# VH-VL binders against q8ixk2r445to577, part 164

Target 1, 133 residues: q8ixk2r445to577
Amino acid sequence: FFGMLQNKGLTDYCFDYNPPDENQIVGHQVILYLCHGMGQNQFFEYTSQKEIRYNTHQPEGCIAVEAGMDTLIMHLCEETAPENQKFILQEDGSLFHEQSKKCVQAARKESSDSFVPLLRDCTNSDHQKWFFK
Key: E = the ipSAE of ESMFold2; O = the ipSAE of OpenDDE; V2 = 0.75 times the mean of E and O plus 0.25 times the DockQ between their complexes.

## First folded at step 8 (VH-VL)

Design p47 (framework fv_zigakibart)
Fold by ESMFold2-Fast, scan of step 8:
Structure p47 (fold): chain C 133 residues (1-133), chain A 119 residues (1-119), chain B 107 residues (1-107)
Amino acid sequence: as target 1 above (133 residues)
Amino acid sequence: QVQLVQSGAEVKKPGASVKVSCKASGYTFTGYAMHWVRQAPGQGLEWMGYINPYSGGTKYNEKFKGKATMTSDTSASTAYMELSSLRSDDTAVYYCAREKYGDYYFDYWGQGTTVTVSS
Amino acid sequence: DIVMTQSPSTLSASVGDRVTITCRASQDISNFLAWYQQKPGKAPKLLISAASTLQSGVPSRFSGSGSGTEFTLTISSLQPDDFATYFCQQYYSYPYTFGQGTKLEIK
């Protein structure tokens, strides 16, 4: 699968990666932003190794969650995907991070109307349901 | 060069409707949310809502739900805002404003469209 | 709704003066605050975003500060072009709201 990774509950919002520096693609948090259909910052590839890849900029990035954290951060992709970069896109649309045993949820940044994907305990919430478009 | 060019002034009777246009140029129209803001004579600014030109998805200020309708035409790179059942207190300058990508504040504004509602 | 209150509503000053305009939010908005300048008959123009980030092309005499609920816009040495109405805006939560405006008049 590849394309825009959209949320079922927070409709009209997509995974988005907008690094401030073209020369440093890694180390920044993945956000959620209004879907725009242009690819670029919202184009992701789900691989057979269960990676979520960002390849609009070079070098290619892979979404990861650092130990003890709940935020999704862009890291460099590796030849064999490490456990912290593996997400299982399940039939019900949940995006399960196997290493932490948590699910990716569309969440508010603080109490604002700006949004980010965060790891949370798995629930049957539409805010934890994702699909490629 | 980013430009937002709005339609000309309108004078309407109470009960009529008005449709204001905002033509965008100098950027990819579908990449940026378009907001609408009004300003009554001698008063401050009031946020009405936004449209995502890619999806047609909208968010309205509760005050304007059922009163304002926002639409867009991607092929024409034009956003629209229609007000129905006009009252005298709808007299205002109406602005379109582009949202800064990922940051939510308004980086470019149209020149404004004056709508006067009088008997 | 988040209420934005500016002070003063009107400020009279002379060219060369340092002026400060204050904006208060009714609840914590972090740094999700923008300042706009509006001249008579014209659309607002963005001056400052994220409470303190000066926009490209805006003169360095303009500066913003603050976080949470208290914010200020400062003009270090007024120029003739600066006589205008200034608005603060929160973009923390919908509906987005503006202060009532501060009119900067020539003394």
Scores: ipSAE 0.764, ipTM 0.910, lowest interface PAE 0.9, mean pLDDT 93

Design p48 (framework fv_zigakibart)
Fold by ESMFold2-Fast, scan of step 8:
Structure p48 (fold): chain C 133 residues (1-133), chain A 119 residues (1-119), chain B 107 residues (1-107)
Amino acid sequence: as target 1 above (133 residues)
Amino acid sequence: QVQLVQSGAEVKKPGASVKVSCKASGYTFTGYAMHWVRQAPGQGLEWMGYINPYSGGTKYNEKFKGKATMTSDTSASTAYMELSSLRSDDTAVYYCAREKYGDYYFDYWGQGTTVTVSS
Amino acid sequence: DIVMTQSPSTLSASVGDRVTITCRASQDISNYLAWYQQKPGKAPKLLISDASTLQSGVPSRFSGSGSGTEFTLTISSLQPDDFATYFCQQYYSYPYTFGQGTKLEIK
């Protein structure tokens, strides 16, 4: 699986990585933004090691969740994927973070109409269903 | 360089429709949301809605729902905003504005299209 | 809807003056606020984003501050080119809303 990672519930939004500092590509939060089909910030690969990779820059980035946090942060990929970088894409479209036992949900940033993927208790909500386009 | 060039001024009779165009150049048209903002004579700015040119998905200010229709033509790199059933109070300057990527504020604006509805 | 209220509606000032325009939101909008300058017959021009980030090419005499519900735009030493109408805009929630504008005119 590779391409734009789009949300089923928040239908026009895709995973997006748009760091403000070109000299430091890791350490920033992954966002959700209007799908645009240009690749770049919205091109991700789901690997057999259960990583969500961002390959637009080198070295490659891997999405991770820090202990005790619910935000998805870009981290450097490692030779062997650490547990905090592993997401299980289920047949029903849910994206399960095994280390935390939580699912990735499209959510509001604060109470705004800007959106981010956050870890939440797993539900049958379309906001927790993802697919590659 | 980024440019948004809008169609020329229009004078219409009540009950008519008008379609304003906004031609984009200097960037990838499908990569950025295009917003429409109205300014009535001597008044402030009023947000009408946006279109995602990639998907054709739209979001309208409830006030303009059923009045305005936003579309885009990717081959022409042009966004459109059509107003139906024109009334005198639709007289305004209509602007297209590009959303700053990931940040939501408007970084580039068209020059504006004056629509005058003569009663 | 989030209501944006600017004060004053009209401000008379002289070249060299320090000018402050305020903008208040009816609810917390964090720092999702932009300031635009509009001259007669022209489209608005972005001056400041995220409450305090000065846009490239905008003179350093312009500055923005504030967060939550109260924001200010300051021009430290007014120049002739600065006489214009200024608008604040929230982009926290749809529908996006603007203040009514502050017209800065020559005293």
Scores: ipSAE 0.764, ipTM 0.918, lowest interface PAE 1.1, mean pLDDT 93

Design p49 (framework fv_zigakibart; at its last look DockQ between E and O 0.93; V2 from the best seeds 0.00; counts 0 for: pae E 2.2 > 2)
Fold by ESMFold2, look of step 10:
Structure p49 (fold): chain C 133 residues (1-133), chain A 119 residues (1-119), chain B 107 residues (1-107)
Amino acid sequence: as target 1 above (133 residues)
Amino acid sequence: QVQLVQSGAEVKKPGASVKVSCKASGYTFTGYAMHWVRQAPGQGLEWMGYINPYSGGTKYNEKFKGKATMTSDTSASTAYMELSSLRSDDTAVYYCAREKYGDYYFDYWGQGTTVTVSS
Amino acid sequence: DIVMTQSPSTLSASVGDRVTITCRASQDISNYLAWYQQKPGKAPKLLISEASTLQSGVPSRFSGSGSGTEFTLTISSLQPDDFATYFCQQYYSYPYTFGQGTKLEIK
């Protein structure tokens, strides 16, 4: 799968990666932003290694969760996907992070009207349902 | 070069409607939300809402819900705001403003459109 | 709605002066604060975002600081081009709101 990774519950919002320095893509947080169809910062690929790749850059970025954290951070992809970079996009649309045993949820950033994907206990909420478009 | 060019000044009677346009150039129109901000004579700025030109989705300041309708025409790279049932207190300069990508503040503004409502 | 209150409303100053304008939010808005400059008859121009991030092409004599509920815009050495009205804006939550403005005039 590839394209915009959209949230079912928080409609009109997509995974977005907008690093401050386009030449240094590692270590910044993935956000949710209004879907815009331009590709680029909202263009992701779900791979056979269960990675979510930021598919606009070489070397490629892969979404990861660092130990003890609930935020999704960009790392460089590796030949063999590390455990913290493996996500299962399930048939019901849930996006399961295998190492932490948690699901990706659309959440408010600091109680604001800005949004980010965060790891939370898995539920049936539409805010934990994702699809590629 | 990013540019937002708005339609010209309008003089209207109470009860009429007006549709202000904002033509964008120098960037991918559908990639950026377009906001509308008003400034009454001698007053500060009020945020009215936005449209996502890609999806057509809108968000309105509750104060202007039912008063303002925001639309866009992607083939013309143009955003529109229609004000209905005009009253004298709708007299203001109306700006379109482009949202900075990834944030919610405004990096480029149109020149403003003066709407005057008088009998 | 989050109310943004600026002070002072009007400020008289001379070229070369150091000027500070404050903006207070009615609740914690973290660093979701922008500053704009507006000249008479013109649209606002973005100066600062995230409370302190200077925008490209804005002179370095402008700076911003603060977080939470209190924010400042500082102009370290006024130039003739700096006489204008300045607005703060919160973008923490809808509806986005602006301060009432600070008019910076020539003394």
Scores: ipSAE 0.547, ipTM 0.860, lowest interface PAE 2.2, mean pLDDT 92
Fold by OpenDDE, second read of step 9:
Structure p49 (fold): chain C 133 residues (1-133), chain A 119 residues (1-119), chain B 107 residues (1-107)
Amino acid sequence: as target 1 above (133 residues)
Amino acid sequence: QVQLVQSGAEVKKPGASVKVSCKASGYTFTGYAMHWVRQAPGQGLEWMGYINPYSGGTKYNEKFKGKATMTSDTSASTAYMELSSLRSDDTAVYYCAREKYGDYYFDYWGQGTTVTVSS
Amino acid sequence: DIVMTQSPSTLSASVGDRVTITCRASQDISNYLAWYQQKPGKAPKLLISEASTLQSGVPSRFSGSGSGTEFTLTISSLQPDDFATYFCQQYYSYPYTFGQGTKLEIK
């Protein structure tokens, strides 16, 4: 699967990554932003290694969850996907992070009307449902 | 060079409708939310809402629900805002403003459209 | 709605002066605060975002500070081109709201 990764519950919002330096794409947080269909910052790929890959830049980035964190951070992809980069996009649309055993949820950032994907306990909420478009 | 060019001044009578246009150039129109902000004479700025030109999704200030309708034409790279049931207190300069990508402030503005409502 | 209150509403100053405009939010908005400059008959111009990030092309004499509920825009040495009306804007939550403006006039 590839393209925009859109949230079901939070309508019209997609995974978005816009690093300040295109030559250094790692270390920043993945956010949610209005879907725009341009690709680039909203183009992701779910790979056979269970990565969510940001492959519009070289080297390619892969979404990771750092220890003790609930945010999605861009890391470099590795030849063998590390455990903190493994996600399962389930049939019901839930995006499950294997290492933390939590699900990716569209959530408000700091109680603002900005949004970010965060790891939360898995529920049946549409805010935890994702699909590629 | 990003540019937002709005339609010309409008003079309307109470009860009428007006549709303001905002033509965008210099960037991918569908890639950025377009907001509308009004400014009554001698007053401050008031956020009205935005449209996502890609999806057509909108969000309105509750104050302007039923008053303002935001649309867009991607083929023309143009955003529109229609004001209905115009009243004298709708007299204002209306601005389209592009949202900074990923950030919810406005980096580019149209030149503004003056809408005057008078009997 | 979050109310943004600017002070003062009007400010008279001379070229070369250091001026400070304050914006207060009715609730914590973190650093989701922008400053705009508007001249008569013109659209607002973005000066500062994230409370303190100076936009490209904006003179370094402009600076922003603050977080939470109190914010300031400072012009270190006022230039003739700086006489205008300044607005703060919160983009923490909808509806986005602006301060009522501060008109900076020549003394």
Scores: ipSAE 0.842, ipTM 0.935, lowest interface PAE 0.5, mean pLDDT 96
Fold by ESMFold2-Fast, scan of step 8:
Structure p49 (fold): chain C 133 residues (1-133), chain A 119 residues (1-119), chain B 107 residues (1-107)
Amino acid sequence: as target 1 above (133 residues)
Amino acid sequence: QVQLVQSGAEVKKPGASVKVSCKASGYTFTGYAMHWVRQAPGQGLEWMGYINPYSGGTKYNEKFKGKATMTSDTSASTAYMELSSLRSDDTAVYYCAREKYGDYYFDYWGQGTTVTVSS
Amino acid sequence: DIVMTQSPSTLSASVGDRVTITCRASQDISNYLAWYQQKPGKAPKLLISEASTLQSGVPSRFSGSGSGTEFTLTISSLQPDDFATYFCQQYYSYPYTFGQGTKLEIK
């Protein structure tokens, strides 16, 4: 799968990686932003290793969650995907982070109307359901 | 260079409708949310809402729900804002403004369209 | 709605003066604050975003500071081109709201 990773509950929002410096693609938080259909910052690839890859810049980035954290951060991809970079996209649309046993949820940043994907306990909420468009 | 060019001034009677246009150039129109802001004579700025030109999805300030309608035409790179059932207190300059990608503040503004409602 | 209050509403100053304009939010908005300059008959122009980030092409005499509920725009040495109305705007939550404006005029 590849394309825009859109949220079912927060209907007009997609996974987005907008690093402030194109020469430093890693270490920044993944956000949710209005879907725009232009690829680039919103174009992700879901791989057979259960990675969510960002290929707009080289070297390729892979979304990861550090132990004890709930934010999705861009890291360098590895030859063998580490556990913190594995997300299982299930048939119901949930995106399950195997290492933490939690699901990716569309959430507010600081209670604002800016949004980020965060790890939360798994529920049947539409805010935890994702699909490639 | 990014430009937002709005339609010309309008004079309308109470009860009429007006449709203001905002033509974008210098960037990919569907990549950026377009907001509408009005300013009554001698008053401050009031946010009306935004449209995502890619999806057509909109968000309105509660004060303008049922009063304002935002649309866009991607082939013409033009956003529209229509006001219905005009009253004298709708007299204002109406601005379109582009949202800065990922950051939400307004980086470019149209020159404004003056709408005067008089009997 | 988040209410944005600017102080003062009108400020008279001379070229070369250090000018300070304050903006207060009715609740914590973190650093989701922008400052705009508006000259008569013209559209607003973005000066500062994220409370303190000076926009490209804006003179370095402009600076912003603050976070949470208290924010300040400073012009370190006022120039003739700076006489205008200044607005703060929160973009923390919908509806986005603006301060009432501060009119900077010649003494």
Scores: ipSAE 0.811, ipTM 0.926, lowest interface PAE 0.8, mean pLDDT 93
ESMFold2 (binder alone), look of step 10: mean pLDDT 93; pTM 0.946
OpenDDE, look of step 10: ipSAE 0.811; ipTM 0.925

Design p5 (framework fv_zigakibart)
Fold by ESMFold2-Fast, scan of step 8:
Structure p5 (fold): chain C 133 residues (1-133), chain A 119 residues (1-119), chain B 107 residues (1-107)
Amino acid sequence: as target 1 above (133 residues)
Amino acid sequence: QVQLVQSGAEVKKPGASVKVSCKASGYTFTHYAMHWVRQAPGQGLEWMGYINPYSGGTKYNEKFKGKATMTSDTSASTAYMELSSLRSDDTAVYYCAREKYGDYYFDYWGQGTTVTVSS
Amino acid sequence: DIVMTQSPSTLSASVGDRVTITCRASQDISNYLAWYQQKPGKAPKLLISAASTLQSGVPSRFSGSGSGTEFTLTISSLQPDDFATYFCQQYYSYPYTFGQGTKLEIK
């Protein structure tokens, strides 16, 4: 699978990575932004190692969750995918982070309509269901 | 160079409708949300809503639901905002504004379209 | 809705003066605040984003500060080109809301 990773419940929002410097692809939070087609910032590959790879820049980045955090951060991909970079895209569309046993949810902070992908307890919410477009 | 060029001034009678255009150039039109903001004479700025030109998806300020309709034409790189059932208190300058990618504030604005509603 | 209160509504100053404009949010908006400059008959122009980030091409005499609910825009040495109306805007939550503006005029 590859393309735009879109949310089922938040129908017009996609995974997005817009690093402030095109030469620095790691260390920043993955966001959700209005879907605008495939290419820079919104093009991701789901790999057989259960990685979500950022494919438009070099070196290639992989989405990860740091210990104790609930935000998705861009890290460098490793030869063998570490557990914090593994996400299981399940048949129901849920994106399960195996190491934490939580699901990726399109979420907003209290009193904010800005959305980001966050780890939350798994539910049957459409905000936790994702698909490649 | 990013540029947003809006249609010319309009004078309308109460009950009429008006459609304002905003033509974008200098960037990939479908990659950025386009917002609409109005400014009544002597008053501050009021956010009306936005359109995603890629999908056609919209979000309106509750005050403008059923009053404003936002659309876009990707082949022409043009966004539109139509106001129906015009009243005198709709007299304002209407701006289109581009959302900064991923950061949500407005980095570029159109020059504004003056809409005057009077009998 | 988040209410943005801007003060003063008008400010008279002379070239070379240091001027400060304040903006208060009715609830915590973190640093999701922008400042815009508007000259008569013109569209607003972005000056500062994220409360304190000066935009490219904006003179260094402009600065922003604050977080949470209290914010300030400062012009350290006023120039003739700076006489305009200034607006703050929160982009923390929808609907986006603006302050009522501060008109900076020649003393």
Scores: ipSAE 0.133, ipTM 0.734, lowest interface PAE 4.8, mean pLDDT 88

Design p50 (framework fv_zigakibart)
Fold by ESMFold2-Fast, scan of step 8:
Structure p50 (fold): chain C 133 residues (1-133), chain A 119 residues (1-119), chain B 107 residues (1-107)
Amino acid sequence: as target 1 above (133 residues)
Amino acid sequence: QVQLVQSGAEVKKPGASVKVSCKASGYTFTGYAMHWVRQAPGQGLEWMGYINPYSGGTKYNEKFKGKATMTSDTSASTAYMELSSLRSDDTAVYYCAREKYGDYYFDYWGQGTTVTVSS
Amino acid sequence: DIVMTQSPSTLSASVGDRVTITCRASQDISNYLAWYQQKPGKAPKLLISYASTLQSGVPSRFSGSGSGTEFTLTISSLQPDDFATYFCQQYYSYPYTFGQGTKLEIK
């Protein structure tokens, strides 16, 4: 799958990677932002290795979760995907992080009206349902 | 390069409606949320809401729900804000403002449209 | 709603003066605060974002500081072009709200 990775519950929001320094594309948190249909910061690829790749720049970035953390961070892709970069996009739309056994949920950043994807216990909430558009 | 050009001043009777336009140029119109802010004479700025021009999705300040309607025309790169059932206290300058990508603050503003409601 | 309160409402100053305008939020807004300058008959112009980040093209005599609930805008050496009304704005949560404005006028 390729395209915008949109949330079912937080309906106008998509995965977005907008690092402050375009010369250092890794190490920053993935956010959720208003879907815009232009590709670029919101263009992702779901691969056969269960990676979510950021294909806007070379070298390609891959979404990862560090041990003990719940935030999604951009790392460099590897020839063989490490376990912390593997997500199962399930039939019901849930995005399951294999290493942690948790699901990706659309969530508020602090108490603000800015949003980020976070790992949470898996539920049947629409905020944990994702689809490519 | 980025410009937001608004429609001209309007004088309306109480009970009428007014539709203000904001034509964007110098950037990809669908990539940025467009907000509306008003300023009554001698008063501060008041946020009305925003529209996502890509999806048509809107968010209104509760005060303006049922009063203001935001729309956009992607082929014309133009955002609209319509106020219905005008009262004298709707007299204000109405601004469109573009949201800075990913950061939520307003990086560019239209020049403003003066709406005067008088009998 | 988050209430933004500016002080003073009016400030009289002379060219060359150091002036400080304060903005207070009714609850913690982290650093999600912008400062705008508005001259008579014109639209607001963004000066500072994220409480302290000076925007491109804005003179270095402008600076912002603060986090949480208390913020300040400072003009280190006032110039004639700086006489205007200044507004703070929180973009932490909807509805976005502005301070009432501080009018900076010639003494």
Scores: ipSAE 0.805, ipTM 0.922, lowest interface PAE 0.8, mean pLDDT 93

Design p51 (framework fv_zigakibart)
Fold by ESMFold2-Fast, scan of step 8:
Structure p51 (fold): chain C 133 residues (1-133), chain A 119 residues (1-119), chain B 107 residues (1-107)
Amino acid sequence: as target 1 above (133 residues)
Amino acid sequence: QVQLVQSGAEVKKPGASVKVSCKASGYTFTGYAMHWVRQAPGQGLEWMGYINPYSGGTKYNEKFKGKATMTSDTSASTAYMELSSLRSDDTAVYYCAREKYGDYYFDYWGQGTTVTVSS
Amino acid sequence: DIVMTQSPSTLSASVGDRVTITCRASQDISNYLAWYQQKPGKAPKLLISKASTLQSGVPSRFSGSGSGTEFTLTISSLQPDDFATYFCQQYYSYPYTFGQGTKLEIK
């Protein structure tokens, strides 16, 4: 799969990676933002190793969840995908993080109307359903 | 250079409708949400809503639901805001404003369109 | 709705003065606050975002501070070009709301 990773419940929002420094693309949190067709920020590749990669021409960035955290952070891709970088896109649209046994959910940052993907216990919520567009 | 150019002043009678345009240039129109804000004479700013020009998706301030309609024309890089059933208290300057990518505040504003509703 | 209250509503000052304008949110908005400057007959201009980030091209005499519910815009040495109305805006949650404005006028 390749394209914009859109949320079913938060319908006009897509995975977005907007690093402030183009020379240092790792270390920042993945956000959710209004879907659009502009530039690189919303284009991701889902790989055979169950990685979600950013910057597909130079696949330097892989989405990861650090130990004890629930936020999705951009890390450097490794030769063999580590467990913290593996996500299973299931048939029902859930995005399952194997190492934690949790699902990626569209969530509010604090109580705001800015949104981020977070790991949460798996449910049938449309906020946990994702598709490539 | 980013520019938002709005249509000219309008004078309408109560009960009429008005459609204000906002033509964008200098950036990818579909990449940025466009918001609408009004300012009554001598008063503060009031957020009306936004449109995502990429999807056509909209979010309205509850106060303007059923009153304002936001649309866009991607081929013309133009956003529109239509007000129906005009009342004298709709007299205001109407602004379009571009949302800063990923950050939600307004980085560029149109010059404003004065709408006067007078019986 | 989040209510934004500015004080003072009108402020008289002289060139060279240090000027402080405050903005209070009715609930915690973290740092999701912007400050805009508006001159008569003109659209608002963004000065400060994220409570304290000065925008490119805005003179360094402008600064913002605060988080949560209390925010401040400071002009360290007032210049003639600074006489205008200033608005704070929260973009924490919909509907986005503005303060009523602070008119900065010549003393």
Scores: ipSAE 0.792, ipTM 0.919, lowest interface PAE 0.9, mean pLDDT 92

Design p52 (framework fv_zigakibart)
Fold by ESMFold2-Fast, scan of step 8:
Structure p52 (fold): chain C 133 residues (1-133), chain A 119 residues (1-119), chain B 107 residues (1-107)
Amino acid sequence: as target 1 above (133 residues)
Amino acid sequence: QVQLVQSGAEVKKPGASVKVSCKASGYTFTGYAMHWVRQAPGQGLEWMGYINPYSGGTKYNEKFKGKATMTSDTSASTAYMELSSLRSDDTAVYYCAREKYGDYYFDYWGQGTTVTVSS
Amino acid sequence: DIVMTQSPSTLSASVGDRVTITCRASQDISNYLAWYQQKPGKAPKLLISAASELQSGVPSRFSGSGSGTEFTLTISSLQPDDFATYFCQQYYSYPYTFGQGTKLEIK
């Protein structure tokens, strides 16, 4: 799968990576932003190693969650995907993070009307359902 | 260079409709949300809503819901804001403004369109 | 709705003066605050975003500070080109709201 990773519940929002400098892709939080269909910051690839890769820049980035955290951060991809970079895209659209046993949910940032993907306990909420478009 | 060019001033009678345009250039039109902001004579700025030009999805300030309709034409790189059932208190300058990608504040503004509703 | 209140409504100053304009939010908006400058007959121009980030091309005499509910815009040495109306805006939650504006006029 590849393309825009869109949320079923928060319907006009897609995974987005908007780093402040294209020469530094590591360490910044993945956000949710209005879907725009242009690729670029919203173009992701789901790989056979269960990675969510950001292919707009070289070297490629891979979405990761640090131990004890709930935010999705861009890291450098490894030749063998580490556990913190593995997400299982389930048949129902859930993105299950194996290492933490939690699901990726579209969530508010600080109660604002800006949004980010966060790890939460798995539920049947449409805010935890994702699909490539 | 980014430019937002709005349609010219309009004078309308009560009960009429008016459609204001905002033509974008210098960037990919579908990549950025377009907002509309109203400024009544001698008053402050009031947010009306936004449109995502890619999807056509909109978010309205409740005050303008049912009064304003936002649309876009991607082939023309133009956003529209239509006001229906015009009243004297709709007299204002209407601005389009581009949302800064990922950050929500307005980085570029159109020059404004004056709409006057004659009494 | 989040109410944005600016003070003063009108400020008289001379070229070379240091001026400050304040903006208060009715609830915590973190740093989701922008400052705009508007000259008569013209569209607003973005000066500062995220409470304190000066926009490219804006003179360094402009600065912003604050977080939460209290914010300030400072012009360290007023220039003739700075006489205008200044607006703060929160972009924390919908509907986005603006302050009433502060008109900076020649003393």
Scores: ipSAE 0.750, ipTM 0.914, lowest interface PAE 1.1, mean pLDDT 93

